# VH-VL binders against Probable pyridoxal 5'-phosphate synthase subunit pdx2 (pdx2): the designs that were tried, part 2

Target 1, 248 residues: Probable pyridoxal 5'-phosphate synthase subunit pdx2 (pdx2), of Dictyostelium discoideum (Social amoeba) (q54j48)
Amino acid sequence: MEELIEENNIKIGVLALQGGFKEHVEMVKSIKHCFSECENKYKYSIIVQEVKSVSDIKKLNPHGIILPGGESTSMAIIASSNNDGENIFTFLKEYIKQGNFIWGTCAGSIMLSNNVDGQKVGGQSLIGGLDVLISRNYFGRQIDSFETKINLNLKFSKNNNNSILLENFEAIFIRAPAILDVIDKENVEIIGEYIVTKKDGTKEKVITAVKQNNIIASVFHPELTNDNRFHQYFVQLVLNNHLIKIKI

## First folded at step 18 (VH-VL; from m3 with heavy chain D54E)

Design n1
Fold by ESMFold2, fold request of step 21:
Structure n1 (fold): chain C 248 residues (1-248), chain A 121 residues (1-121), chain B 112 residues (1-112)
Amino acid sequence: as target 1 above (248 residues)
Amino acid sequence: QVQLVQSGSELKKPGASVKVSCKASGYTFTSYYMNWVRQAPGQGLEWMGWIRTETGNPYYADDFTGRFVFSLDTSVSTAYLQISSLKAEDTAVYYCARRDTWDYSGYLDYWGQGTLVTVSS
Amino acid sequence: DIVMTQSPDSLAVSLGERATINCKSSQSVLYSSNNKNYLAWYQQKPGQPPKLLIYWASTLESGVPDRFSGSGSGTDFTLTISSLQAEDVAVYYCQQYYSWYTFGQGTKLEIK
């Protein structure tokens, strides 16, 4: 019993190619409690490490990976130049298919998307797996950076009515993308949305965060706030998945 | 007062190209996606794709990823459909249709009058 | 792709009588995240472009006569004309906008 409780180490990799990976590491380290749908009877610890290569990921063998925001072209170039036998994005595609958890933030959410507005044949490589349509330049064309309060409906299982609502979460948008549409509405759940008012008074609703099973995407930067509750959410999802796999 | 006015009918030979225009008025052109819909003679409606007027970025439905090109001239609030290497099977009425912007998936609220393109050898 | 199947392919209805057109999708078009049915109905009169009648399965577009109504949820949808008028002779299309866009094959409505 006690040996099983000590085996509940949750390993989180933070992809450290470019962008805000240090902030994500610090946010994960700051987690004292995770969300729980019910009482969590198991003790666990969180191990978080930067990962820069396929080799780093294999050594850590993480239960979940955070893909930070940054400059997506630079990230794709670095990922392609990693090693001759394995591209890091190609490895992450398989990592996702195996049911491991991944969370992309800002540019990271773009890299996870199956459909990118304006994507050209032979364009920038992507990881894919998330069946949404995302716009790289949505907020960056209108406003460089802003903070606003949004509501987040945290989803833990498909069709789970035990969602947690985070009201008035302070979200930081930095030249952020927006999810324009969900293509697979059967499997993609909306966590957050935002209404943009254009110069002509026209309103447009966009999506700021989604969950597709083991894939989480957000266009804002929770790692740049003092509120670790979105990181708690991701770790809780990873923990729940780990507990199912060890059948306790 | 939203209005979409399309260019007139076209008669073309196989292998030629055609460019259909759709001029919008009564609203801010760049605030709404523009869609293209095909209707072959005596047939139903077939969605071809859309173009995001804010950016000029198109999306083509699977059957239309080749010879069909959507474009814009925002200075005159006009969307274009260009069809190259015309085939007899391209004979159809082509409609432009505006997408409502309120929801992240929208219905087609205003339609142009249609442009008949006839391809005959 | 979501296939939209209408029934019947054509029907004839007497003036002043109720007309019913059915539309079935190959998978649900009800989005659980917002509980909306992503379904629209269009009317196309001879020689005219399509005209939006109904969106969100049951919401009547402005300027559409009250005799038109939409109902249904998930995979099964119905367009109803409560009292057929001569000007209602048209082809009617359902359309899903749940995952990209597809139209039903159309239902031709004629006066009996």
Scores: ipSAE 0.675, ipTM 0.848, lowest interface PAE 1.3, mean pLDDT 87
Fold by ESMFold2, fold request of step 21:
Structure n1 (fold): chain C 248 residues (1-248), chain A 121 residues (1-121), chain B 112 residues (1-112)
Amino acid sequence: as target 1 above (248 residues)
Amino acid sequence: QVQLVQSGSELKKPGASVKVSCKASGYTFTSYYMNWVRQAPGQGLEWMGWIRTETGNPYYADDFTGRFVFSLDTSVSTAYLQISSLKAEDTAVYYCARRDTWDYSGYLDYWGQGTLVTVSS
Amino acid sequence: DIVMTQSPDSLAVSLGERATINCKSSQSVLYSSNNKNYLAWYQQKPGQPPKLLIYWASTLESGVPDRFSGSGSGTDFTLTISSLQAEDVAVYYCQQYYSWYTFGQGTKLEIK
């Protein structure tokens, strides 16, 4: 190759406006270069950087971006007020439309959603693109934080042609939202769900993680665990997409 | 037994407002979404939207984002539909209907008896 | 939006005979993530509200007589009444709850 190793690198940006962006960076760094997941023709490496502005994103030119958890209203204000002259959320709308991968965790999943329960007309700015109905602070109404085991059906292509079941994944919920409904069931695949038992004994099934093509959302915080398999999943999706583009 | 009892029929002039009530009994009101469905005379059923009874947050179908307001009084297990600036085309039977809670998307398992709203000069 | 089209618009069936109502959706209402068809059937008798008969395309609601059944998957669905009774005179609606809600236009069932 005529350039340094970057021509076959996978570049991941982590939006560093608020929340757990450092934990996400460390999780991505913990992913070893795995030859068993790659074609034998190329050596691949993973480059991860914090990005705070449209300029940062353009300089990195990432194949995928992680939107960490935090407070979604604060993130929207910061994104609109940054000093590079461009709104980050507006840029990310186009980034997604171009087929680049994005993963929102907790507040990041809210920012990606097309429908937020209780959102007023003219309310908080969102990135959008994910056709679900999400409820802010769904789990936080009675308890701020909890951990529980959930099953995750990791989807690599539509129609379950290639999936991996992670049983008993230790999921950390911190004032977490929940996805109440999938609006575009043809294009949105369920990765994780959880059954809530209400005070009257009534059960409600909610969704904790989804994939819509190049958009991934999870309401829990895998970055706060010792299990990097969800980050590995995202990076694998980004790598697979890159490999398809090179071969075409 | 699950029951949804709606307020009586209404006769209104164009430009007036109406508020239809739907009182629930036989279940925990805040555990199930409440939907509103319109049926114009001689016509089929048209979904207007829902309200999450746990939170009071409404969702309106596209044609109903203006003059239609969903609300609740959970102390009396009652949902309300308010229609402002009434037009002749609002003449219809309005139903409340409960959504099943088990699945992310649900069917409408129990219906109120309907409230006829007639708008005429 | 998912358009639900019923056929026929009306039918007349003799008491004790089979009645069949078709519902076709403009796109599949089968969710691959859980393999459920998000399709319901409702009965509306004259002067009464709609009543749920069937959900998930083929699951009979509690208290609904066994003569009612639902079948089909994806885009094509059928409501069947195996032995028509006088009380079954109604308009029947299919409804998708796959992406928001839409109803079919209705099928009027009468006694011949």
Scores: ipSAE 0.697, ipTM 0.858, lowest interface PAE 1.2, mean pLDDT 87
Fold by OpenDDE, fold request of step 21:
Structure n1 (fold): chain C 248 residues (1-248), chain A 121 residues (1-121), chain B 112 residues (1-112)
Amino acid sequence: as target 1 above (248 residues)
Amino acid sequence: QVQLVQSGSELKKPGASVKVSCKASGYTFTSYYMNWVRQAPGQGLEWMGWIRTETGNPYYADDFTGRFVFSLDTSVSTAYLQISSLKAEDTAVYYCARRDTWDYSGYLDYWGQGTLVTVSS
Amino acid sequence: DIVMTQSPDSLAVSLGERATINCKSSQSVLYSSNNKNYLAWYQQKPGQPPKLLIYWASTLESGVPDRFSGSGSGTDFTLTISSLQAEDVAVYYCQQYYSWYTFGQGTKLEIK
């Protein structure tokens, strides 16, 4: 049995304050291979763990972190209640600045956004870093969940030559936010869009997922499907970055 | 046809408040963002922010926080700009302008006629 | 913030002659994802609100005379009036909507 070297282990943390963190863990565990266009010739393994505190994150020292959905306000309250001497959001801000990868889904995407609907330009976010304008509960403050098929353009680099188009991806929206605009169009890549038909019959295009360097956000819940391709995408980004760092 | 009709000119003392209205017609009011733009006398155009007419959520530019409040009355397809604690430097023409929302476009296709607000002792 | 700089600040052109106004952005307003320039031109006549002339750098707004045209890409843009008419006396503004919204300082166009 070939032993894996430590450098080939990709460690993913899933923030387990609230939401579907267990589902995310299971999705990451289900990953068996990279995309068909993957150029990685090195064997790797994925280690995924729930993290609930800064101490947990430090112990795991993950290459990437997933911020699950749920209620952002509830997450903030829980985070504040679990005071182990360091604010987890402050830590995550630094974590992002260090070039580590982070993926926010639903509430997580809101937390990563620099601009939230109803605020001012440059308003404070819990974590921040993503130069978009996001609207909370765009699809309804009440129980307004739905499923639809969307196309996702997964870009692994700034070069459009290294992208994968996922057609008819099943996307689950639960009181979902929506990205209304990209503020930094130079660095933020749109992964997914959705055309909303309003009650009056008019249509509006919204953004469902974006990538800005080491920050990924999606407003839908891929963890609630049997399709782990978005998780594969995230892990592959983390892997690619890690390989560069270790000069492989 | 699309029309934006604003309220009339205002003369106020420093420290007072003013509320400018912008009534929309000729289109579905809640389907477009309403923007506010300021133009001081003899000066250029300054974007103040917008209000999402569907939700009533405002978004303010950095220089227009605190004393500036965007609001709506959707029943009459009207957007409002309120300025409190008026200063002399607030003297300007204020415009409402509709944003085309399709394909994340930000150009302003229709404008109100403007409302002059004069702040003088 | 993206700074928009127009040139010249003022321009006098004879009737029937070509008028050219330039606009430079401090950074590119070309979006690679859709290959569109987030640039608009507005006309403001005395005592009137701005009027949209051109959007996406070169698309003429409905109802605008075809003597108006926009060109350019990235950071350099030009508004051209092929044959100046008396009613074209106004201040012209370029605007980027690539990152929030900023306007040029305006160019005053007059008749010689």
Scores: ipSAE 0.690, ipTM 0.864, lowest interface PAE 1.0, mean pLDDT 91

Design n1
Fold by OpenDDE, fold request of step 21:
Structure n1 (fold): chain C 248 residues (1-248), chain A 121 residues (1-121), chain B 112 residues (1-112)
Amino acid sequence: as target 1 above (248 residues)
Amino acid sequence: QVQLVQSGSELKKPGASVKVSCKASGYTFTSYYMNWVRQAPGQGLEWMGWIRTETGNPYYADDFTGRFVFSLDTSVSTAYLQISSLKAEDTAVYYCARRDTWDYSGYLDYWGQGTLVTVSS
Amino acid sequence: DIVMTQSPDSLAVSLGERATINCKSSQSVLYSSNNKNYLAWYQQKPGQPPKLLIYWASTLESGVPDRFSGSGSGTDFTLTISSLQAEDVAVYYCQQYYSWYTFGQGTKLEIK
């Protein structure tokens, strides 16, 4: 009896207040398969929608949410939180705690970080949950925006038991932050690194992407390239988690 | 050669303030974090926090918030620790120490000679 | 916070003999992403600042005599002096930099 391939629908919300939310939506729509296609015996489809409010998120009930980058995005979210009946930051905090997946790019990564360099002690993160030290506009002090090739070690499980190495991945940095350090090394895994040559000629290694359980952060903008593999990675994580939840 | 030279011993009254200096030489000052470590008399070492010399952004350990301020004068490659509203329990030797930042390392490879701050009535 | 516990608190060893100091962390300081132990050892002689001896649990700092060695992984670490010299009288500290910074309470090493 041919085991009926169960079809699973994965719903992705892209927060669409400001920033490159359209590009993210397009990237997700362009996904045709996952990295683990050969290992996955189940068919899946992806539903991606823009969400602008807590009510939109609730209506969609997504398995994962993408937080687009750009400082304007952060400001828009802050402004929205002041006007809406339900605070979006509070909602997203709970959303993360429930084990749902979230991916922050650039400014989104800052919002997810528990420690932001330059913030006053005792200051709380907008969303939080990611136990790293991140520096705002790190690359702005060296170069405003640039494109380079980086290596990404996509972590699907802890302890490198299941990972995929992407070499020479095109990464676009726009006044990008940088993750300076991992605070909770028990739960946070490094996905990407980059060696920065500073103005004084010295070099520093920074982290460009991390995963902490259901939280993913990247300081670069994969949505601005023609390479959807990072989006595939995120969707794969969401899918894997969903399959576990439905006991497959 | 890398050197960290700190200011001399201080004797202060409770409620006063003190500012300890740490002058760095022999390396690019703005490329390494400067840490502060406290050691009470006859006690162990306590990490107080660090300051990013590149940006001047400080981070304070939980027990060293409020009265402790890290600052820089990059023109003279000097880090400062200011303690306000001094208390008797602030009596200690304070060390500045350089952090090797490569590969997210956090060990402290060079230390100042220490500055004794005594707070007594 | 990761708590570092050294043992013993004090140790007396004869000249030329082996000295062993242990350090235990309340949780593993081995990072899976790079397979490194975020553990350092320092020597502090009377009236002097701490001096880095070992980092990454087992890497000897430049200029440190090779009679010093570090071993261990995860939660249990050891500093060994193969042949104690008079100049080795000091307090030794282990330090984790896995999650911020914490030090052991120190081990006082004296000559027997």
Scores: ipSAE 0.728, ipTM 0.879, lowest interface PAE 0.7, mean pLDDT 91
Fold by OpenDDE, look of step 19:
Structure n1 (fold): chain C 248 residues (1-248), chain A 121 residues (1-121), chain B 112 residues (1-112)
Amino acid sequence: as target 1 above (248 residues)
Amino acid sequence: QVQLVQSGSELKKPGASVKVSCKASGYTFTSYYMNWVRQAPGQGLEWMGWIRTETGNPYYADDFTGRFVFSLDTSVSTAYLQISSLKAEDTAVYYCARRDTWDYSGYLDYWGQGTLVTVSS
Amino acid sequence: DIVMTQSPDSLAVSLGERATINCKSSQSVLYSSNNKNYLAWYQQKPGQPPKLLIYWASTLESGVPDRFSGSGSGTDFTLTISSLQAEDVAVYYCQQYYSWYTFGQGTKLEIK
């Protein structure tokens, strides 16, 4: 049983440069249950650690990484990359390609997006991998920061049969970006949406969270709430993937 | 009534620049995307890209980068397409077309009448 | 890029008869998240801009005669004119907006 637990240990790294990385760590630590009956089938432990460099990530060798952050997060990451011998963006790109999970929140979601609205032609994503069109500071033009209730459709597989609907999930937006469109609709799943009422009274539906294989992005900050269910979702995805890899 | 009215036909020499306008009326200009579509004589339709009228942020299709610039004058609800360093191959009718932002739709519900740009030496 | 292929390239149909235009996408344009087909049909008459006829594969645009209909899902789509009218002479295009935007090559519809 102990050996099984060790084999099923899930390691989560939280990039701790700027932003709510501490809150993310605490949220992950607070996870006690799985969404599914996986608890009855598998015993696992969650190890969560702050990582500040490529060396830290390598040392931890996490199964998943959370990219937290506000507006300054990108700058912090860039700065960090310049100080390290190894470019963290390059590392994370490879990390994603290897099938490891990554979750970007707010600024993190922008970094993961292949298409950023308003970006200069030929602009490259910092990390990339997520085939969406994301708008920087979408909500900043209207409401800088706000809290609302949103519904989240958590899909664990491509089949809708393994989805959990979270209704009235508290979502905190801080000068948040918004996903305007999904470019690769074959692989990108919409997790959450929000209807924005514009100043002129018109309404626009935007995407608040998406999943593309091992990449998750949310434009809101679940770490700033007392609801760890989105973190649970991320960990569950990581766990499921890990279990598949170890053929359990 | 939603209307998109484009500027008149243009005759240009190679190397010159042209700026096509598309004036919108009958709806809230800044609440939609404005798309540009090219149609060479006797050919099909080619999507060039769009500009978000709310922000002025453009996106260009891969084949329309560099010499093509989308811009806005929101004060007069007008979108512009500028083509620089014109080539003979740029001879085409250029359309502006509106896209709704709702439900991530990409269909183009209203079109301008088109602007013929002829590039000839 | 998703390639849209229409068939036939041209057809002639008698007045009052059914016209059928097919459109195939190189990959599915059905989005599982909302179960919608990101497919539109346009009509372009000579000297005029394209006009939206159908969106979401089967939804008729307002003001479009009900003799027009769209069907299909995934990769195969069909535009049908149940009873061809003289004013229906045009080039018809299918368009996917599933992944960016691409048009079919067009189908020229004439009266037989």
Scores: ipSAE 0.703, ipTM 0.870, lowest interface PAE 1.1, mean pLDDT 91
Fold by OpenDDE, look of step 18:
Structure n1 (fold): chain C 248 residues (1-248), chain A 121 residues (1-121), chain B 112 residues (1-112)
Amino acid sequence: as target 1 above (248 residues)
Amino acid sequence: QVQLVQSGSELKKPGASVKVSCKASGYTFTSYYMNWVRQAPGQGLEWMGWIRTETGNPYYADDFTGRFVFSLDTSVSTAYLQISSLKAEDTAVYYCARRDTWDYSGYLDYWGQGTLVTVSS
Amino acid sequence: DIVMTQSPDSLAVSLGERATINCKSSQSVLYSSNNKNYLAWYQQKPGQPPKLLIYWASTLESGVPDRFSGSGSGTDFTLTISSLQAEDVAVYYCQQYYSWYTFGQGTKLEIK
């Protein structure tokens, strides 16, 4: 029985102000040690905890943070920032700059985006860091909420040799945003795409998920499915980064 | 056939405003981005930004914030460029150009004939 | 911002001869995610708007004569006219749309 080494524990924080944070926690709890067949000499445990404040985050000191979806989540974060001595947005900006991993789902993806459609160029993102152009409630103009199957190309490194293709992944869109374009194509990798057939019969390809170094974004809600592979992907990224840091 | 027809030449004084129109036909107006490109006399092409015709959301290049406003009238499939507080350096031909939404393409496949805006005292 | 630099600034070529225009980007415009070069070529005749010739570095726009071709990848691109015609007299521009939009300074092509 391989002993769990405390130093090898991966800690994930889920921002739990509002939205589907419980589902994310449950999904992370369901994850096994490796996304793919990895020969790990060490057995790692995954610790996942809800965090509601900067104080909570500091206490947990997570290796990665999940930003749940829902427009209400954004509002809740804004509200909480006014009540706490330390601004959570400012904290998260620094958190990202330090190389810690963050995953934004739906509304979370918007908060991480540097460019939001309809906003002034250079408009202040709530958190920022992701060099994409994202459209709020993109699908609301066509279909408010829907489920479909999408393909995901999970990128573990900038090297194309380290990717996993997930075909027919169940994707739930709820008044979902869409990534319209990648601005920094040098650093942003497309993970998922979807072809939208508009009412007029024209088609548009939109991006549904991206990775930029330690920032992950998805416009769909994997936490609302029984498929934890995207969560596994996130945890694996965090784990890989952690292993590099500890030089194991 | 896809066509973009722009309004006629304008002569303005410094400090004045101008509004250039670009009328689209031959395609679904609201399914494409409309871009604006500036070309000063004898100079090259400069991208100003775009407006997403589906939503009316504009995006301005860094050098074209403040005095430049993109707008739409979807009822007549027309995009507008308004320039306020005109300066002599605003003298240029302004083009509208269509961008396809497919495959994150940035190339501009159809162009208006251009509108010359001259700003002189 | 990605800077696009064309060479030469001006070119004179005899009728029926090959014309070659080069374009260099300050950084690669090849996107690894789709392996596409975000590079276009435009032709602008006097008093006319630009006309799209080539996109994705080498794809010929519909209606454009096949004497036009685009090649290159990464940072170095070339527009070639295999046999120059009188109607090809124009200013040619390369454009990157890898990160927003920037144009080359243009190359004036004339008949020798």
Scores: ipSAE 0.707, ipTM 0.867, lowest interface PAE 1.0, mean pLDDT 91

